VHH binders against q9p7j3. Designs and how they scored, part 136

Target 1, 174 residues: q9p7j3
Amino acid sequence: MILPLFPETQVHVFVYENVSNCAAIHEQLISQNPIYDYAFLDAATILYKKQVYSAIIRALEDRRDEQMKTKTIHSEVILSLSPKTEISSAFRQFSMTKKSKNIVVVKIDSKLTEEEEFERLDKLVEGNRVEFSDEELQKLIDFKVLKKNYKLDPSTLENPLASILSSIALRGYS
Key: E = the ipSAE of ESMFold2; O = the ipSAE of OpenDDE; V2 = 0.75 times the mean of E and O plus 0.25 times the DockQ between their complexes.

## First folded at step 11 (VHH)

Design ac39 (framework vhh_7n9e_1)
Fold by ESMFold2-Fast, scan of step 11:
Structure ac39 (fold): chain B 174 residues (1-174), chain A 120 residues (1-120)
Amino acid sequence: as target 1 above (174 residues)
Amino acid sequence: DVQLVESGGGLVQAGGSLRLSCAASGFTFDDYAMYWGRQAPGKGREWVSGISWGGERTAYASSVKGRFTISRDNAKNTLYLQMNNLKPEDTALYYCAAEIFGYSTRYDVWGQGTQVTVSS
């Protein structure tokens, strides 16, 4: 995807459903294996493409402004999805777990093309790739998780996009 | 930044009881599993008890099981340890702790501790 404020930044987003090896992937992430330098998100937490896009933009803005709170741009994407600035809280809310079944994978500053990243991820992730689209994401979301993560009331849960994007854009602003 | 402040220690006779409190700030308390640890004079740190973020699961060291009860009040950002039937070997500095995870970082945060002395 092309980012208006970051035209030289390469961004790839992949969605996988029915992933059978999340426990193995999680072990590699905990061990800090550099092959797994991606943001691995639980698809149960993502409702819109714009939600992921806004978190990526916020992470890139924080990197540009030398305000990153985490060690990698991919960790910063995970943090940026949260309406709070607490790193481990954000990871518990949005990152994949050993029990995840559907995941969203973000790669920033890839040295590989989208096709090459797909081939690499297809070897690491035992699941079915689906289109990164609002339609596909809406099949994988858990609305109870979304409500808790963004503190949505029943009235906003029917059309939560603006509330979610505001939470991401305005996090940490007193 | 995580801040943990313990209180409730003191001097007590064997067979007595104490209740320890840990006031937490600087993080979303209900997102973290919490622990109590202790360090006896001249010994290393020992894990005492743990509790899940919602309070649904608890665990205890064999030395304290049946005598100590861990609990939490997420509305008050406070962790508790109820210590009953105290023994001289329970004499130690008691710490509360949070285990913080990110993909590339794992970090235990410990408070300064509260001293518990059990006289025979």
Scores: ipSAE 0.000, ipTM 0.184, lowest interface PAE 12.9, mean pLDDT 83

Design ac4 (framework vhh_7yz9_2; at its last look DockQ between E and O 0.73; V2 from the best seeds 0.00; counts 0 for: pae E 2.2 > 2, unsure alone 61.7 < 65)
Fold by ESMFold2-Fast, scan of step 11:
Structure ac4 (fold): chain B 174 residues (1-174), chain A 123 residues (1-123)
Amino acid sequence: as target 1 above (174 residues)
Amino acid sequence: QWQLVESGGGLVQAGGSLRLSCTASGRTFKGYAMGWYRQTAGNEREWVATISWRGSTFYADSVKGRFTISRDNAKNTVYLQMNSLKPEDTAVYYCAAEPGYALFDTASEYDYWGQGTPVTVSS
């Protein structure tokens, strides 16, 4: 996918359900294996495609302005999902864990085509790929997790999109 | 009721300048990206420029170096300074706002649009 605000940046987003090897993937991420240079998100935290795209654009904005707070663009995407500036808190809130069952995987600046990244990820992730769509994401979301991460009250939970997206843009400025 | 209101359009000769303003009323757009689109009769809406809440600017290739987008968050206002205008810049200019960093999607119920302000550049 090409983003209008960053037309030179290749972006791929993949969604996997019923992943059986999250513990193994988590160990590879801790060991900083370069083969796993992706943003691995817990799908329980993602409700909208626009939520992921907003975090990507925020991360790319910070890279353009030389204001990244983390070492890679993929870790910056994870940070950018959080309404707070604390890196460890953002990773705890949004990263996949050993106990995750459904994941969202983001790749930025791939030197591979979408199909090639697809084939590569299918070797790393033992799960079922589903479409990156609001419909599929809504099947995987945990509304209690979403409410906690974005500090939503019951009234905003009925239509949380604007609150979530503005929180991503305001990280560290409110 | 919230509303986006554009102003500053008009007639100008090629090589001239115009400054468009767009003010949000009824509520603030804290945490919203704001931008400008333009449209000529019979054509699809064309993106011109976007500014993030914190002030990062993005421009279409056709206007880079000639147009400058800016905002005043305290006044809920976004501006488009248009310099070195060309006849090809003739269009109706629309102000838009979206929460966060969302792409401007015409199908989105969260896209806020103004009524448009016409700009005519004569040769």
Scores: ipSAE 0.499, ipTM 0.733, lowest interface PAE 2.1, mean pLDDT 86
Fold by OpenDDE, look of step 13:
Structure ac4 (fold): chain B 174 residues (1-174), chain A 123 residues (1-123)
Amino acid sequence: as target 1 above (174 residues)
Amino acid sequence: QWQLVESGGGLVQAGGSLRLSCTASGRTFKGYAMGWYRQTAGNEREWVATISWRGSTFYADSVKGRFTISRDNAKNTVYLQMNSLKPEDTAVYYCAAEPGYALFDTASEYDYWGQGTPVTVSS
């Protein structure tokens, strides 16, 4: 996928459910295995496609403007999901954990087609790929976690998307 | 209710300049990306420019170097400075707002639209 705002950057997003090897993946990430150069998100924290894309755009924007707060573009995506400026908090809130079962995987700066990237990633993730759609994400979301992460209240729950996206944009700029 | 109101359109000669304004009323657009689109009769709306809340700007290739998008968050206003106008720039220009970031250069992605302001560039 090519983002219109960043036409020179190819992005791929994949969703996996019933992943059995999140713990193993997590260990590889800790070890900084370059084969696992992705942003691995806990799907329980993601409700909308636009949420993910907004985080990606925020990260790319930060990179473009030389304002990245984290070491890698993928870690910046994770940070960009959070309304908080603290990196550790963002990771705790949104990153895949050893206990995760459903994940969203983001690849930035891919040189491969979506299908090729999928084939590569499919060797790393032991789970079922599902469509990256709001419909599928809604099946995987933990609303308690979502509400906590974005401090959603009854007034914002009527339109949680706008609140979430604004929170992403306002991080560090409110 | 949120309203976007465009202004500044009109008739201008080729090579001339116009400055469009779009003011949000009724509610703050804090945290929203703002954008400009343009549309001619019988055609789909074309993305022109976007500015994020933080002030990052993005432009369509057709207007790069000629148009400048800016915003005044205190006034809830977004601007489009159009220089070196060409006849092909003739269109109705629409202001759009989207929470967070403009994700796509398609009109359908924005949540709020103005009624549009016409721009005519004569040869």
Scores: ipSAE 0.782, ipTM 0.880, lowest interface PAE 0.7, mean pLDDT 93
Fold by ESMFold2, look of step 13:
Structure ac4 (fold): chain B 174 residues (1-174), chain A 123 residues (1-123)
Amino acid sequence: as target 1 above (174 residues)
Amino acid sequence: QWQLVESGGGLVQAGGSLRLSCTASGRTFKGYAMGWYRQTAGNEREWVATISWRGSTFYADSVKGRFTISRDNAKNTVYLQMNSLKPEDTAVYYCAAEPGYALFDTASEYDYWGQGTPVTVSS
């Protein structure tokens, strides 16, 4: 997929449910194995496609403007999901852990088609691939986690999507 | 309640300049991207330029180097400075606001549009 704001950058997003090997993937991420050079997100924290795309665009904006805070574009996506500036908090809140069951996986700067990238990723993830869609994401979300991560207040705010998207754009610039 | 109101359109000769303004009233669009789109008869709206909340700018190839987008967040206003205008720039220009970043999704409930301001560039 090519985002109109960054037309030279190919991006792929995959969703897996019922992943049985998150602990093994997590160990590979800790050891910085380059085969695992993706952003692995806990799907319990992701409700909308636009949430993921906005974090990707924010990370690419920061890269273009030399404002990245983390070492890789994929780690920057994880930070960019957070309304807060603290890197460690963003990783604790959004990154896949060894206890995760469902994941969203992002590849930025891919030189492969979606299906070619899927073939590589499918060798790493033991789970069931589902469509990257709002319909599938809402089956996997934990609303308590979402509300806590973005400090949503239903008594004040009627539209959680706009609040979430605005938080991603506002972090550090409010 | 809240509206995007464009102004500054009109008739101009090729090679001339116009400055469009768009003011959001009734609310502020904190954390929203703001942008300009244009539409000619019989075609879909074409993206022209976008500016993020923090001021990062993005341009369609067809206007890069000739148009400049800017915003004043305190005045809730976005501007489009159009220089070196060509007859193919003739269109109705629309201001838009989208939470976060523009994804060029015109069916989204989060897309807010003005009523448009016509620009005609004659030779």
Scores: ipSAE 0.485, ipTM 0.756, lowest interface PAE 2.2, mean pLDDT 88
ESMFold2 (binder alone), look of step 13: mean pLDDT 77; pTM 0.786

Design ac40 (framework vhh_5j56_2)
Fold by OpenDDE, second read of step 12:
Structure ac40 (fold): chain B 174 residues (1-174), chain A 125 residues (1-125)
Amino acid sequence: as target 1 above (174 residues)
Amino acid sequence: QVQLVESGGGLVQPGGSLRLSCVASGFTEFTFDDYAIGWFRQAPGKEREGLSSISWSGGGSTSYSDSVKGRFTISRDNAKNTVYLQMNSLKPEDTAVYYCAAGWELSYPRDFDYWGQGTQVTVSS
């Protein structure tokens, strides 16, 4: 996938359900195994494709402007999902945990086709791939977590996407 | 915020042993077992160097620098929120202030999120 604002950057996004080895993946992330150079998100915290894209774009903009707060572009994606500026808070809110069952995986700067990248990632993730769509994400979301992460109230729940995108865009300005 | 406190340092003769402890507290967003812990040291006039690290409890992966491999052993006790560094066959070159650090993203030597105040280790005859 090519983003209009970043035509030279190839991005792939995958969704897995019923993942059995999140703890093992978590361990590799802690160890900074380069084979696991992805952004691993807890699917329970993701409601829209546009939420993910917005975070990716924010991260890429930060990189372009040399304003990254984290060590890698993938960790910056995780940070970019959060309305909070603290890295630890963002990871707590959105990153895959050792107890996660459903995940969204983001690859930035891929040199492979989507299918090739999937084959590579499929060796790391023990779960079922599902379509990256709002419909599938909606099946995996935990609304309690979503409300907590973005401080959604009954008035903003009428249009959660707008609130989420606003939170992402205005991080550090609230 | 997370706080780390080192202990166990002191004066020892060459060939001797010491066991350092790092006690962590103040966890709010994550638990102790979610963090990787690393040991570092800094000698006078030298750069801080990484010695060893241990990942979260699920895997317990360990790493060692070449300078301490075979002599030092890192371990953790999650029930006590403590990480240990067993140092054997100590040499005068091991004289330094020893620090423990905690972090999610590990990168030697500067990219840990939390650091202890350090404990002095002196190896001398």
Scores: ipSAE 0.015, ipTM 0.305, lowest interface PAE 7.7, mean pLDDT 90
Fold by ESMFold2-Fast, scan of step 11:
Structure ac40 (fold): chain B 174 residues (1-174), chain A 125 residues (1-125)
Amino acid sequence: as target 1 above (174 residues)
Amino acid sequence: QVQLVESGGGLVQPGGSLRLSCVASGFTEFTFDDYAIGWFRQAPGKEREGLSSISWSGGGSTSYSDSVKGRFTISRDNAKNTVYLQMNSLKPEDTAVYYCAAGWELSYPRDFDYWGQGTQVTVSS
């Protein structure tokens, strides 16, 4: 995919349901295995495609402006999903866990085509690929988790998109 | 807000040993068991160097830099909210201020959110 503000940056987003090997993936992430250099998100925290894209755009803006808080662009995507500036909170809120069952995987700056990334990820992730679409994400979201992460009240939870995007874009910076 | 306090530093002769302790407090949203802990050091005029880290799960999730591998051992006691760094076979080049830091286990250690104020270790005659 192509982002209008970052046309030279290659971005791929993948969604997997019913993943059986999250504990194994988690151990690879702890060991900082470079093969696993992706942002691995718990799908229970993602409701919209625009939520993921907004976090990616924020991370790329921070990289462009030399204001990244984290070592890698993928860690910056995880941080950028959070309304808080604390890195630990962002990872706790949005990153996959050993117990995750559905995940969203983001790759930035890939030198591979989307199909080549699919082939590589299908070997790493033991689950079913589904379309990266609002429809599929809505099947995997946990609204209690979403409400807690973005501090949504009952009226906002009914149509939370604008509140989520505002939280991502305006967190600590105009 | 999480706070870390280092102790156990001091003056030691080459070949000696020290055990540093890092005691954590101030947990509200998460507990000590949720955090990974790392040890770092910084000598005057040099960049901060990562030495070792231990994840909350423990066991096989420890790491060591090449400069200290085989000489230093990290361990944790979750019941005491404490992480230790056992330093053996100390050399003059180990002279530095030693810091502990706490972060999430999937974060790179340099990205850890909470840092202690440091404890001085001096290795000399």
Scores: ipSAE 0.454, ipTM 0.734, lowest interface PAE 2.2, mean pLDDT 88

Design ac41 (framework vhh_5j56_2)
Fold by ESMFold2-Fast, scan of step 11:
Structure ac41 (fold): chain B 174 residues (1-174), chain A 125 residues (1-125)
Amino acid sequence: as target 1 above (174 residues)
Amino acid sequence: QVQLVESGGGLVQPGGSLRLSCVASGFTEFTFDDYAIGWFRQAPGKEREGLSSISWSGGGSTSYSDSVKGRFTISRDNAKNTVYLQMNSLKPEDTAVYYCAADYLGFSPEAYDYWGQGTQVTVSS
């Protein structure tokens, strides 16, 4: 995938259902194993493709401007999903946990093709890969989690996209 | 929110030993087992130095800075929400306030969001 304003940056996003090894992956992330250098998100928190892309764009802008608050571009993506700038809150709200069942995985700056990343990631994740699409994401979302994370009220729940994207884009500026 | 409390500091003579404890509480959504814990120290007029880290599992990754490798050992007891730092062969240069910190992602001074208040270690005669 090619992003406006970052045409030289390779971005790949993968979605997995019914993952059985989240605890093992979580341990590798904590130990900072470079093989696991991806952003691992809980799919219960992601409703739209644009939500993920907005966080990626924000993270890339922060890296370009030397304003990153975390140690990796992938952790910066996780932070960028949050409407506030506290790192541990963002990770609690959006990252994969030992108890996660469905995950969204983001890779930035891959030296591999999308197909090669699929082969590599399929070896790390014990689950069923599905298409990264709004239709598939909407099967995995937990609306209670979404409401809590973005502080959505009943009036915005019927069309939450604009509110979510605004929260991501204006994080730390409002 | 997650709270961390260090204990076990004090005055010890060069060559002595101390065991520091870091007790964690305040978990609501995630448990102690989900966090990596790091030990850091800061002496007056110096920057904070990372010393050691341990991943969430009992068999998980440990790391040590060169200044303490071979002398300090990190361990955890998940049933007690506690991480320990066993400090042996202490030197006057080890005099500092010692902090523990909790991080979902791993060991880094910039990425650790929860910090204890610190415990003083003084190595002198």
Scores: ipSAE 0.000, ipTM 0.196, lowest interface PAE 13.4, mean pLDDT 82

Design ac42 (framework vhh_5j56_2)
Fold by ESMFold2-Fast, scan of step 11:
Structure ac42 (fold): chain B 174 residues (1-174), chain A 125 residues (1-125)
Amino acid sequence: as target 1 above (174 residues)
Amino acid sequence: QVQLVESGGGLVQPGGSLRLSCVASGFTEFTFDDYAIGWFRQAPGKEREGLSSISWSGGGSTSYSDSVKGRFTISRDNAKNTVYLQMNSLKPEDTAVYYCAKGYTLWEPSDYDYWGQGTQVTVSS
């Protein structure tokens, strides 16, 4: 995908369901293995494509403005999904865990094509790739997790998109 | 509210040893075992430096800064919600306030939060 505000930045987003090796992947992520330099998100936390895009845009803006709070652009994407400024809580709320079953994987500044990244990831992730679409994401979301992470009340839960996007854009200001 | 409490600091002679403890409480959504814990120190007028980190219980990974590698050992006891830092062959330049913090990654200090109050270590003859 090409982002209008960052047209020279290559962004690839992959969705995997029924992943059997999340514990192994999580171990590699916390040890900072450079082979795993991706944002690995728990799909239980992601309802919309726009949610992921908004976090990516926020992270790229923070990098452009030299205001990143985390070490890598990929960890900044994870932080940017959170309405809170507390880094470790954001990672625990949105990043893949040992017990995750479905994941969303983001790659920024890839030196590889989307097909080449997919082939590389397919060797790291033991699961089934599905389309990055609102329809597929809505099959994987956990609404209890979403409600908790974004502090949604019953009125906002009926149409949470605007609330979620505002939480991402206004993190640290509201 | 998550709290971390450091203990075990004190005055020690060069070449001596100390064992620091970091006891954690107040976990509501996630347990102690789900977090990395790091040890950091800060001497007067200097920025806080990372010394060692230990991953969540399933990860089993540790990391050490070059200044302490081979002298310090980090370990955790999840049944006691405690992380330890065993410090051997202490030098005057190890004099600092020592902090523990909850984190996600092993190395990056900015990724850590819920800093404890600190425990003073003074290495002097």
Scores: ipSAE 0.013, ipTM 0.375, lowest interface PAE 7.5, mean pLDDT 83

Design ac43 (framework vhh_5j56_2)
Fold by ESMFold2-Fast, scan of step 11:
Structure ac43 (fold): chain B 174 residues (1-174), chain A 125 residues (1-125)
Amino acid sequence: as target 1 above (174 residues)
Amino acid sequence: QVQLVESGGGLVQPGGSLRLSCVASGFTEFTFDDYAIGWFRQAPGKEREGLSSISWSGGGSTSYSDSVKGRFTISRDNAKNTVYLQMNSLKPEDTAVYYCATLYEGFPSRSYDYWGQGTQVTVSS
């Protein structure tokens, strides 16, 4: 996909459900295997496409402005989903774990086409690829996790989009 | 917050062996299982060198630098919040202060978080 503020940045987002090898993927991420150079998110934390796009845009803005808090753009995407600037909390809240079952995978600065990335990821992820859409994401979300991560009260929980996007856009602004 | 304490260093002759231990404590938000542990060393007048790492699983995924591959073995005991470095076939050039450090396992590209104070290893005749 092409982002309005970053038209030359290559961005791909993939969604997998019923993933059986999250523990193996997690091991590869820790080993810093370059084949796994993606942002792996727990789908239980993602409700909207705009949530992911907002985190990507924020991470790209931080890279442009030389304000990244992490070493890679993919780690910065994970951080940017959090309403706080504390790195370890952001990863605990949003990144996939060995216990994850459904994941969202983000690739930035890909040298491959979207279809080539699909072929590559389908070999790494033992699960069912589904469309990156609000409809599919809403089947995978855990509302208890979402409420906790964004500190949503009952009044905002019925329509959380604006609150989530505001939290992402204003993260660390103070 | 998180603290690491290395032990097991000392003086040994060339060809000898030592086992270093790294005990972690002070976990509040995360547990020991959330962290990979790396071993590093620094000799006088040289840069700090990464030697080995072990991921979250007990006896799980490991890596080694070329300088120690085949001679050193890393392992962990999650029940004791401890990581070990078994050092065999020690050489005078292995003389250094040895450090352990933690890496939160959700951060594939992050630098190491918490560092121990180090333990001296001296290999001499």
Scores: ipSAE 0.000, ipTM 0.185, lowest interface PAE 11.2, mean pLDDT 82

Design ac44 (framework vhh_5j56_2)
Fold by ESMFold2-Fast, scan of step 11:
Structure ac44 (fold): chain B 174 residues (1-174), chain A 125 residues (1-125)
Amino acid sequence: as target 1 above (174 residues)
Amino acid sequence: QVQLVESGGGLVQPGGSLRLSCVASGFTEFTFDDYAIGWFRQAPGKEREGLSSISWSGGGSTSYSDSVKGRFTISRDNAKNTVYLQMNSLKPEDTAVYYCAAEFYGLTPDKYDYWGQGTQVTVSS
């Protein structure tokens, strides 16, 4: 994937449904195993492709400007999804947990092709890969989780995209 | 939300010992085991000083500042959501309010996400 402001940065996004080994993956993430250097997101929190892209762009901007608040670009993507700058809250809100069933996986700065990353992730994730599309994401979202994470009221739930993107872009400026 | 409560402070004579406890609660998606815990102190008119830390349960490390190394020992009991600071050979210079603080997985250097209200330790005759 090519980002207009970061054309040299290689980005891959994968979506898995019905994942049976989230507890095992979670243990590897907390152990900081380098083969699991990805952003593992709970798909219950992601409604749009643009939501993920906006978080990626924000994380890359913070890295470019030497203003990352976390140790890795992938943890910075997780933080960047949150409307707040509190790191543990962002991970509580957006990262995969032992209880997760569907996940979104982001890889930045891959040295592998998309097909090679797919083969690697297929060995790590016991689930069904689906297309990274708004249609597939909308099958996996939990609107109660989305509403809570972005503080959406009933009026904004009808078309939450602008509110979500604004929350991501303006995080930390107030 | 995560809350930390310190206890075990008090008045002690030079050369004495105290054991401080830091009890954590308010966990939802993550557990006590996922947090690194640090002990800090602050005396009136002085900057806050880091004393000791114990990593999240998968990290397996402890650290101590030079001022307390060999006298203080940090430990954790994950079944009780508690971190302890065993303080031996106490000196008047150890008089301060003692705070515990929690950081998720140690993801950022020099930053702690949650802080307790503190417990007073006074070392005098």
Scores: ipSAE 0.000, ipTM 0.195, lowest interface PAE 12.1, mean pLDDT 83

Design ac45 (framework vhh_5j56_2)
Fold by ESMFold2-Fast, scan of step 11:
Structure ac45 (fold): chain B 174 residues (1-174), chain A 126 residues (1-126)
Amino acid sequence: as target 1 above (174 residues)
Amino acid sequence: QVQLVESGGGLVQPGGSLRLSCVASGFTEFTFDDYAIGWFRQAPGKEREGLSSISWSGGGSTSYSDSVKGRFTISRDNAKNTVYLQMNSLKPEDTAVYYCAAGIDYWSSPTEMDYWGQGTQVTVSS
C-alpha cells in the first residue's frame, strides 16, 4: 500500500490468527535477528485498519523530523500506537508476547512485493493468514485490552475510532 | 501495575542457607512468565549489585555474577507467579538488602528492569 503523505514508502500489513509459534518468534525478536525486522503486534490491541495506519504515519513523521525515540522504524510504529511516550509501556501494551494467539505484522521500507513478503512471513509464522480488514480485526480484538490501552470510557467504547486516532496523533501533547 | 514482594530474608550464620521468594501481582496486559526476573542486592554505602537473572522463556536462560556463581541458584514457578533465589554457603560479605526486579523489553534486552520490589534484609553474622 501507498500512504498519501509518504508515497515513496512501501508499507505491508499482514494479519495472522491461531499462531502456534509466538514464543519462538519472541525469542528471535529478543535476539535481534534481522530476519524478524517487522513490527509484531498483538491483534488483541488493534480494532481498525486506520489505527495501524495512524501509528505508521506518526512513526514516519517522527523519522522525517528526526524525532524518533527508538532504534528502528518498526519499533517506532509500536511506540506510536501508545497514547504516551514511555517506550516500555508501549511495548507491554501493543507488542506480540509468547502467549499471543493472533498477530498483526507491519513491514515498512520493504524492497519486496506484498506477495514476496507473504512468502517470507509464511515461513516465520505458524498460523492462518486473514485479510487486513476492519471485519477480521473485529474478530480478534480484546475490548478489555483496548479500553485499558486508550483509557476509554463507556461512551467512547461504543464508537472509539476518533478517540484512538486522536490519542495516536497527539501523543505527548494532550 | 506490577508489584513485587520479597520474603525469606533474616539472620543466618556463616556457611548457612536461605531461600528468598519474590511474588508478583498486578498483571493487566502481560502475565508473570512474560517478564524476565532478576535478583539484586545493596549493602550500606555500596552501589546496587546484580546477582542473577532468569529469562522469559520456560526453562529459560539463567545468569549469575562471579561473586555468587556456584553458591546461588535462581528458579521460577510460573504457576505461583514466584521467583526463588536459593542461597548456599553464605558469607558475611553477603549481608545486604536483596531486591527482585522484573523487566519486559524485547526490542533491546530482557535484562532492563521496569519494576522493583521493596527489598528483604539478609544478615550473615555469627
Scores: ipSAE 0.000, ipTM 0.155, lowest interface PAE 11.8, mean pLDDT 81

Design ac46 (framework vhh_5c3l_4)
Fold by ESMFold2-Fast, scan of step 11:
Structure ac46 (fold): chain B 174 residues (1-174), chain A 118 residues (1-118)
Amino acid sequence: as target 1 above (174 residues)
Amino acid sequence: QVQLQESGGGLVQPGGSLRLSCAASGFTFSRYYMSWVRQAPGKGLEVVSYIYPGGSYTTYADSVKGRFTISRDNAKNTLYLQMNSLKPEDTAVYYCAKELGFTYEDYRGPGTQVTVSS
């Protein structure tokens, strides 16, 4: 997948449900194993494709402008999902945990095709691959987690998309 | 269902300015990303600028950054592009687009021609 404003940047997004080895993956992420250089997100926190794309675009803009707060573009994607510029809070809110069941995986700057990344990730993730679509994401979301992460009130419950996207875009502008 | 109609294009001298408008109908304008895209003679589509549904966040292609300003008026269902310091390289048909790059649906208007004179 190619973003119009970043045509040189290859972006792949994968969704896995019923993942049985999240604890093992989490150990590899903590040890900073380079083969796990992806953004591993808890699918309980992601409602829309646009939510993920907005975080990716923000991360790429921060990299372009030499304003990244984290060490890698993938950790910058995780930070960019958060309404605040606090790294530890963002990772607690959005990153995969040992207890995660469903995950969204983002790869930026891949030298591999989407098919080759699928082959690679299928060796790392023990779960069922599903389409990256709003329909599939809405089966995996936890609305209590979403409301807490974006501090959604009853006035935004029916149309959270605009609020979520504004939170991502305005991260650090309060 | 979705209708987008651009206006404001024309012939302008290098260094001049133009303001493009896009009237949107057939959808809840305030809920969608909007963009300006352009196509120069013999070239592919270039995304010039994006604006988020609430208007609080904008992005620009490097070729136009600092010269163009995207904005929207959700009460009037209208998208704008203020173009300053125009260059011959800006000569193109400019299209208003709904969610280009975020969905598989390519909803664009018919376009408005901008020509920056020789």
Scores: ipSAE 0.000, ipTM 0.148, lowest interface PAE 15.7, mean pLDDT 83

